VHH binders against Ribonuclease D (rnd). Designs and how they scored, part 32

Target 1, 374 residues: Ribonuclease D (rnd), of Desulfotalea psychrophila (q6ajf4)
Amino acid sequence: MKQENIISTTEDLKKIVNKALKLDAVGLDTEFVWERTYYPQLGLIQIALSDEECYAIDPLSIKDLSPLGELLADRNTIKILHDAPQDLIIMSQATGATPQNIFDTRLAAGFAGSISTISLLQLVSEQLETELDKSETRTNWLKRPLTEKQLSYSLNDVRYLRATRVILLSKIIGPKIKSWLQEELNLLNNPANYSTIADESRYKKVKGVNKLDRKSIGVAQEIATWREQKARELNRPRGHVIKDDILLEIAAIRPTRPEELANTAISTKAAERYGNDICQATARALNKKEVDLPHQQKRSQLSSQEKGALAQLKELITLKCDILGIDPALLGNSNELKKIIQTLYKGKTTHMRQSFGWRKEFLKDFYQIHRDTI
Key: E = the ipSAE of ESMFold2; O = the ipSAE of OpenDDE; V2 = 0.75 times the mean of E and O plus 0.25 times the DockQ between their complexes.

## First folded at step 8 (VHH)

Design m5 (from k10 with S30Y; framework vhh_8h63_2; at its last look DockQ between E and O 0.03; V2 from the best seeds 0.00; counts 0 for: pae E 16.3 > 2, grease 24.6 > 24.2, placed apart)
Fold by ESMFold2, look of step 8:
Structure m5 (fold): chain B 374 residues (1-374), chain A 120 residues (1-120)
Amino acid sequence: as target 1 above (374 residues)
Amino acid sequence: ELQLVESGGGLVQAGGSLTVSCAASGFTFYEYSMGWSRQAPGKERELVAGIYSGGSTYYADTVKGRFTISRDNAKNTLYLQMNSLKPEDTAMYYCAKVEYEGWGYTIDYWGQGTQVTVSG
């Protein structure tokens, strides 16, 4: 693998982008390090113009990646990725562009007779009878110069994406299934995939938070909000500031004085460093009116009738997906299927992705049968 | 209980402007993404604009450049500014709470909507 495949100047980047914009489709991928920082550290961007013409774009050498943003946002040239959402977020942040016209081979594989969680390695092996090398999967993509082996590995991650797309599209049965795939691919143009949740909502991601009483949930909300801001300021993972289980423990005691933290498993160093901040967060929560506190939600439980309907829903999905040659997971995960049942039996007007588009049509017989029952 | 109350609809000539609003209550407004959907006679309901809790906005291609979504978290109010209105924008406009689950979303409608009619 020769150094001619490394793009390290803005001028060379512009040349490659101009070539890519004249093509119908290109392959894209990223390499990044995201272990000890709040933000992922982008190490490499790969582009395939064909199976034989692949380049590694060095973001450490190129300060202005906005020319790549023109390609990313282009509505005519398809950008092919495998498991696209995380790569799209990273490239959108690096280029300032909103992605458009995306094809995700992992998603498409689910419509083409494979599982929708398939790895790129497995997909290429199955579809092209080509083995990809795994030897560089745990390497420092921030180290320079890149080794010849790192370059070869990284380019192979994009080399086959254009061919894989062609094969997957050829295996999808008829225009109806292809239109369903296109509906899903259009969701990748939805900016929601590149928005963060509000800092004030982070507490909802802490497993076990709903076991706290309402005031302690309010304290957890304030501490989680502060933790997110501190983690961002320090560029460190939120768990390196305060772990989730320690956060719950602290929220339960509602400390107003730093010495009360001794009643928790917080380390002495963290208590010394963050104790005043934690107590200020607690005070903010305790000063809120009751109406402004977050609500505690009990886990919902399915009735026997609802459990029976859920089993029938899963059986319908399995049968129809087997006939159509698509992955049942495309219809929804277990929690989404439970939500369908609860929505149907509670009579509320609510809309899930299973209530719109192709999923609604897919499930129409199930909805009809169970509307007659209610 | 959760409530979404739309207002501000009416009759407007083509090329004109109109602002609709949505008053939200019964939930912590700033924690959720919000959106505007519309339903024209004989058509399916479509999401035309969204604003995420993280601040990003979304617009359907049919309204991009003409419509602007915004929110006032202090007043628990969602807005849609509609400019350069066309007869095909005639629809009932609904305020929606939007929940994202992985790479997909769901939409809840709790109000009766507000009618926007654009004349010829």
Scores: ipSAE 0.000, ipTM 0.201, lowest interface PAE 16.3, mean pLDDT 82
Fold by OpenDDE, look of step 8:
Structure m5 (fold): chain B 374 residues (1-374), chain A 120 residues (1-120)
Amino acid sequence: as target 1 above (374 residues)
Amino acid sequence: ELQLVESGGGLVQAGGSLTVSCAASGFTFYEYSMGWSRQAPGKERELVAGIYSGGSTYYADTVKGRFTISRDNAKNTLYLQMNSLKPEDTAMYYCAKVEYEGWGYTIDYWGQGTQVTVSG
C-alpha cells in the first residue's frame, strides 16, 4: 500500500471528498479506541471511491474534518457502511455534520436472505467469495505511524462495500422488500438518531434499576445524571466514575452523609472524591415530590393467554419471514415482541417500532385477529 | 397496462382543504412505493409526498404538517389530503409510482395529473 493513500491534510481531504461527491456511492469505515474515555477516540477513517481507489484519512493529523462533513451530509452520494450507526455517531461528532443517504450493508443483508447480525467479513465471504484477514481487529489505532499491515487491513474494510451493496440489492426479492429496506435506511437520516440520551434519562440504562423502589429510582436518576456529567467532565467511562452495581447500592441506601457510603462497595478513594456530590444528588431526589419521581417499570409476567399469543406471534414471524427471505430478527427482539403482546392485551398504546411502517404492515393480520378477540 | 388516474383537483380558497385521489391499475399496487408530485407553471416537477409499500410516509418541507399521503391497498387507491392550502400550492398534481434509491427516487410512471388551484 503506497503512502500515497494516506490523507493527512485538510487540503488533500478536500480533494478526495470533491471526487467522492461526484460519485454515486462511496464506502466508509472508522477505526476508533473506546476504552478509557467518555468519548470514542477516532483513530482512522477509511474511504473507498472504488475497489481500486481507497484512502486512509488520518484524523490525528487533520484538525479540520469539515470536508468529510460535507460528504456525510450530501444527499446525492450514498455512503455505504457496515453496521452504520456507531460509525455515523463518531463521524458526526468529529465533523459536526448530520449524515444523509446512508446504506447499511448489515441491515441490507437481513433483507437479502442473510442474518441481520452478520459481520462484514462474513458478508464479504458469503457474497463475494473473498476472505478478509481478521488479524488487526484489536490494533491500537491511535499509534503512529501505522504499519502497512494495519493500513492494508483497514482499507479492506471499505474496499468491497460498493460491490457488496450491489450484490445485496440484487438478492432482495421483489419491490416490496426493497421498499422495506429503504424505509429502514431512511431512519438513518433522522438527526434524532445521533443525539445523545438526556442525562436525566441515563438511569434507565443502569442495569437493575427497575428492582428499586420508586424513591430509590429517583435517587438513582440523580446519581446517574451526576455521573454522566462527571464522566463527561473527566472524559472517563461512566463505570470509572461509579459502577452500575455500586450506583444501585447507593440508591438503595439513600446516603445523607458521605460516611454512609462505607456501607457500599464504593472504593474509599471514590467515596472521598465523590461522596459529597453523591449525597447532594441523593438530597435532590429526596426533596422531589413523588409525582416528579420516575415511575417504576414493573416487569409484568405474561399471563397464560399472553404466552400463547406470543408463541403464535413468533411462529407467524418465522413462517412469513421464511417465505419472504428476510431475517425474523428484523421484526424485533424478544422484549419487543413481548411488549407487542402486552400492548394488545392491556390496551395501552405504547410507542413501538412495530406499530409503524413495514413492521406494522407485516403484522397487520396478527393485530387484527387479536384486536377482535380482545 | 399500467394506469394511474388522478381525480379531485379543483379551485380552492387559501386556507382551504382538498383531497386528491389516484386510482391505480395494471400492477401489484401494494408492493410498490407511491408518491405525489406537483408541477407549477415555470417550475420543475417536485415530489411533495411519498409513501412506502409498508406505509411509512415522507413529506417535502414545503408541505410538511399540511399534507397527508395515504393509501388503500384494497382499493388500489392513493390519497393526498391537503390542508391549509396556499397560493404557492397551485400546481398540476401527479400520482406517481416511485422507486427509491438512497435519498434519491425515480418516478417510473405517473398519471395525467389533476389541477389544483389555490386562490389568494
Scores: ipSAE 0.458, ipTM 0.804, lowest interface PAE 1.0, mean pLDDT 91
ESMFold2 (binder alone), look of step 8: mean pLDDT 83; pTM 0.819

Design m6 (from k10 with E31Y Y105S; framework vhh_8h63_2; at its last look DockQ between E and O 0.01; V2 from the best seeds 0.00; counts 0 for: pae E 18.2 > 2, grease 25.6 > 24.2, placed apart)
Fold by ESMFold2, look of step 8:
Structure m6 (fold): chain B 374 residues (1-374), chain A 120 residues (1-120)
Amino acid sequence: as target 1 above (374 residues)
Amino acid sequence: ELQLVESGGGLVQAGGSLTVSCAASGFTFSYYSMGWSRQAPGKERELVAGIYSGGSTYYADTVKGRFTISRDNAKNTLYLQMNSLKPEDTAMYYCAKVEYEGWGSTIDYWGQGTQVTVSG
């Protein structure tokens, strides 16, 4: 038993990783601060070799985390996380390794009869007769030394992951459901499947951009692209470079000269710092041919026929998921389902996740019925 | 203006067959799952058969293999064919409209019901 549960040297990290590589599965988690930076600031990495053997790895003390990367990329030892995507992104960046052989207990819970957005606290309570302490959820994980409560809380986040996985797998009985789960787990091996959005697509995330005319949407696209790159360079949230509402205001006036920014609510400091970059982005948009500009997207209302089809889709999903014992949210959120209906009635083949893999097979009767109706 | 009108109940001997039906109006029938529930005296109402809008069915274990639910969307009519009836099937049978809000389903509309009585 190691009385000091904190791993503060690369040598001790290598020892723990060597032990982990001999096991069938280990629990992993991270703690980070993500308040004033573009990238999360990693504060702690936790590993559970068993319910009784858990460690906190201190990334502030360890210069070289690449030994952990060997574990992260290992194809034989399963890494168990709860709500894995963000933790995997952070650990992949910190270690230089691409994840392999991941099991996400939140995702698996959806296939095992729980909701697929379940918290770790609730899942452990439901699957094990154990209550987790939640008193340290909003603490500064960058501050040293860690308090006894912070350490205890952080280790409990991984302590039960191995047991939780065993119980969840025992509830996923059918080979079809198991294959669907494995299909989803395989996507976690590449962060590109759940983390990246192209810089030139960032403008779509700006609330209100759909109200601009087509030329102004093109300007918003170029400014948002530049803003993302600048935020990354500065390691600051994109809103600290230019707020979304200011971005829309600027896009609407399409400034070609920095002095035109005075007609917006941009601060004098931001206009002096970014004015030339903003005008260059505007010029790039205005020099595009009309056909190359983004299309103006209006929020489409569903027709009466489409509303009926959406209701039938939701009914199919709910009934089949209830019979199979899986969470219907795994088939898609409300916006995704509306998109299926609109794509189906417009006659184009959708490239959404519901058009491939197990979701396509799940929905095939719905697709066939409604394609014949159209 | 929503209406569910059950009919076809009656007295039958054990081992006999009976079909009950439900005429629906005031909503677009083909958009909704429908079901049959029953309530015996002193017992709570139970859903015994359901059919979703696309035609798939499910049954309570107590009636599986003996009861068949079906729908005719052109006539806005729901059916329950009951074969091999047992005295335990004696109940008031209700037609039910299933509503979906979010990712849950509820059963929130009932007719007056039709009595099925099985002797023997």
Scores: ipSAE 0.000, ipTM 0.125, lowest interface PAE 18.2, mean pLDDT 82
Fold by OpenDDE, look of step 8:
Structure m6 (fold): chain B 374 residues (1-374), chain A 120 residues (1-120)
Amino acid sequence: as target 1 above (374 residues)
Amino acid sequence: ELQLVESGGGLVQAGGSLTVSCAASGFTFSYYSMGWSRQAPGKERELVAGIYSGGSTYYADTVKGRFTISRDNAKNTLYLQMNSLKPEDTAMYYCAKVEYEGWGSTIDYWGQGTQVTVSG
């Protein structure tokens, strides 16, 4: 693969995008590094116009990626990606464009008799009898120049996407399942899916936060909010500011003075650097009215009856998915299935993806049986 | 040709409100993230608010809770509602097409700007 396939100018990017816009479908992939920064660092964008015509787009050399944004937003050309969401977020941020007309091969695989978590390598191996090299998965994609091996590896990630899509579609059993896939793919076109979590909601993502009392949860919220802002400001991972476990400890002790942080696992350096901010965040939480504090999400244990129902649900999903040739994982994870049962038995109206669309239809009989019994 | 035209600036008293608007043309407005930047005398230009093509918003800490960015894609117009204005908010406000370079948001294109002056 010749250095000639590297696109390093906006003008050249425009040329390939213009060509791409005339095609029914193109393959896309990204290589990025997300280890030491708040934002992922985009290292490479790959595009396949055909099996023989693939390009590596160098985002480090191209400041203006707007042409790629045009392609991404185009409603006519299918953009084929494997495990699309992360790549789409990155490309959306890089271009400012909203992705449209996306085909996710991993998602499709789940509807085509494969597992919905299948890797591209596995998928290509299964579908095209082609073995791809895994040797460059941990490469520094920010380093220039890229080696031939890196380029070859990266381009192989898009080269077979077009063929893979065709094969996957051919393996899907019937128009109904195709419609389910389309429904899922359409979700990728929803701009709301690319929205960032509000800083004030980040505390929900802190593992163990629900073990705290309500006041401490409030403190955790404020600290998490601050942490998010600080991480963004410093362009560092959240954990590099304050780790989740330490955040919880801090929230529990509710520090009013930086010296009190010594009772946590926070480093001396971090305490010195962030101690005042943490205490201020804590103070903000403590000064809030109770009604303004987040509610504790109680994990309710399932009753025996609920456990039985859950078992039935799992069995039904397994059997029906086997018949339909789709991955049961598409219906929901273990937590989601539990939530279904809880919703049915406890009457808690939680917005679940299983309550609408093809999943609702899929589970219709189950819902009917249990609604009538409750 | 890409064009961004700001309007709505003026003189306002501290604590007052003002809405600035930006008319966009020359590109598919709905496809791109937009933002407002401002530049005060002697200071660097800073992005104060952004709105993604999908409608998600972000704000600088200095304006959070006071400013609201919004867009009307049908009108190709970007808005910034500024409440509780402070003298520190005095600046030339620019409508911007926002891009990202991996380290955060950057301003790709901007208009001529509209002057906002807050009297203390």
Scores: ipSAE 0.000, ipTM 0.212, lowest interface PAE 16.6, mean pLDDT 89
ESMFold2 (binder alone), look of step 8: mean pLDDT 82; pTM 0.821

Design m7 (from k10 with Y58N Y105D; framework vhh_8h63_2; at its last look DockQ between E and O 0.10; V2 from the best seeds 0.00; counts 0 for: pae O 15.4 > 2, placed apart)
Fold by OpenDDE, look of step 8:
Structure m7 (fold): chain B 374 residues (1-374), chain A 120 residues (1-120)
Amino acid sequence: as target 1 above (374 residues)
Amino acid sequence: ELQLVESGGGLVQAGGSLTVSCAASGFTFSEYSMGWSRQAPGKERELVAGIYSGGSTNYADTVKGRFTISRDNAKNTLYLQMNSLKPEDTAMYYCAKVEYEGWGDTIDYWGQGTQVTVSG
């Protein structure tokens, strides 16, 4: 494919966007690098107007991507993406626009008899009998000029999205399941999906944080908050500031002096650089009243009865999904299913997506049998 | 358009009672779980009570036995009856509609809130 398909000016971008806005659907994809920065670095945006007309939009050359934002926000033109959420976040950030009318082919695949985690390559292979090359998946997308191979590869990621959508929709069994898909797709239109987690809530994402006592959780919260801010400031991954496992160690020891960090796996350099900040964060946590500390989310082991119920739930999901031709994974992951059982038997203050929409309806009989609590 | 409008907040003495309400519109209220969150100055917003679409309720430990969440689906209204109020209950109280992103995280939509102040 000729270098001529690269869009490197706002004017040219406007032209293709104007064309896109007249179409029923377009394919979109992004290439980005997210290894050494806090924010993903957008390297390329691909758009398919048809299987024969695809363009690579160069975000490094175009400062104003607002025209693309117009397309993203347009409610009439379907934007087809594979595994859409990450791309949408990136494009939303780049354009300032809220995406509307999104079709996620991966999501649709789960409703169309495929697995909900299927790759684009696999999906295209299955649905269109076309093999796509994987050779450029880990290329430096920030390097210019892009090679022909890179361009060809990148454009192939959008070229078949329109056809794939049509085929997937044709394979979905009945209007009911189509409505479920639509319900899921509608979630992609919610601006809340593109919001960032509050710094103060970031500790919840630290694996193992719930193993800490309440005071240590408080410390973890403060350190995680600080880490997030520092990572943002330095434009580095949070793990490059301090790894999660080290964060937990630090939280457990509750350092009051930087020298105490030597008892953790933190590097000498990091201790020197961040030791004071970490101790200050720790001090903030320790000065808090207990009532102001985060609650420990106790992972309770399932009772025998609960285990039995969980098994029944899994069996029901498997059976019904088999009948309906949808991926059981759409109903929830293992933790979510466990949570359902815990909620039914023990009650929890947390909400579950399985208590809403098509999932609730899907699980209605199970809920009825088990006290109809959700 | 989705709208949540809280009301009923005010000043109350410690040990007193207060009921806050939330009028919901723009969605099928009966199909969604609802909740009350509160945020005190300088503190993180916390869920204090939730009610499922099926009517089951949950409470934070801090309010358990004192607060009661309820709903009237016919009126599209959510309620929080607060009894035995304490100064530490002073906060902006928000009505929350539970939403979910495609990735499984819970997202709540909140109204503008209603201020509850408990004097010692």
Scores: ipSAE 0.000, ipTM 0.214, lowest interface PAE 15.4, mean pLDDT 88
Fold by ESMFold2, look of step 8:
Structure m7 (fold): chain B 374 residues (1-374), chain A 120 residues (1-120)
Amino acid sequence: as target 1 above (374 residues)
Amino acid sequence: ELQLVESGGGLVQAGGSLTVSCAASGFTFSEYSMGWSRQAPGKERELVAGIYSGGSTNYADTVKGRFTISRDNAKNTLYLQMNSLKPEDTAMYYCAKVEYEGWGDTIDYWGQGTQVTVSG
């Protein structure tokens, strides 16, 4: 019975996909191992055709997952996931298909009166009055055979997604809020809308980089760019190439010769392996003109008027979201709200999701009031 | 090496039309959202139009119906067609590459701009 729930041949995968394509909606989820590699290693794909008809698709046994891609890209059958972005990235890579017609229950929960960070367990418990068992949180999804416990937990991750979607949609009353949700769901069709960071921008994610002087930030940028490329080449986490704290030490000393790396905590093996690359990256940064160096990204200071406007923006969002029954976090985090103020008062050129779509409409009265003031 | 080079600006009579363009290089153009902003002397920079990597567009209310943003992914080029131009459209027009830094945060990379001047 358990073996019947495991799909391990392309023929059986095609049969399940053909059944799924005749349904209005199916649940999907993935399991993966992401401990020692740059790319996640896909271990399992789960599909729910109903609460009682759930399957685990074994990507280790099926080398051609393109039939699943037909489902992923289908415009008629809704694919329901919880917290979809990472699963969509992995499935797009594995199938070669771009997603279409996605419903994310976590995102929809934010429009339906719940917090937009709600876990699947909490959402199912609240919406269906059903307790789910704790999921397998740290297990090797690449190990075969799968245990009965692994299989049972993985199928429960998709079992209730169809029912959850129905209940969430019933709580989203009014065509305006439904259209806002649909705008957000459409963005899931392109992973670049939530996953792309250019290699040359990776240095901004190194905590402490802004404490370096400008030349050393330029060195950190070049080393971080090289590190990302090397990590990808080796299929290893970027920290296994050079940890962030070591990267900062190296950037501070600006080594042009490999022997200077002895002044940092870099391991002897890493210094021997990467020393020339690190020095070449340093040289590239030091050969830049001052105007071409990155700036320190200090927190922007807001004037008293701007702080008042920010408080008014937060109050508008809180009040309007309470009336509409949606999560205020959908309008933006604190940094995003600060950027709105900076755009209005300082003229900073930043394209924000709050300048477009439903968020712009949501905020139109705030924009009008403050543009009239300016 | 990231480059955004605006061109096509110039002098035009009120009621006329003009197309500005932005040649992009140094990144995979089709994967990124792009946009246009403008700034008149002494004024704050104003967002004019944006286009997502998937083709969805949005416009400032002051230009909606008159301006059209578009992209040609094969030529790595962003366009802004400006019709029914008014003197208040006079500004330096900048294109921008938009990078999403996780959900909600963006980093804009922009060029040096192209001047559009509307007489009368």
Scores: ipSAE 0.000, ipTM 0.255, lowest interface PAE 14.7, mean pLDDT 83
ESMFold2 (binder alone), look of step 8: mean pLDDT 81; pTM 0.810

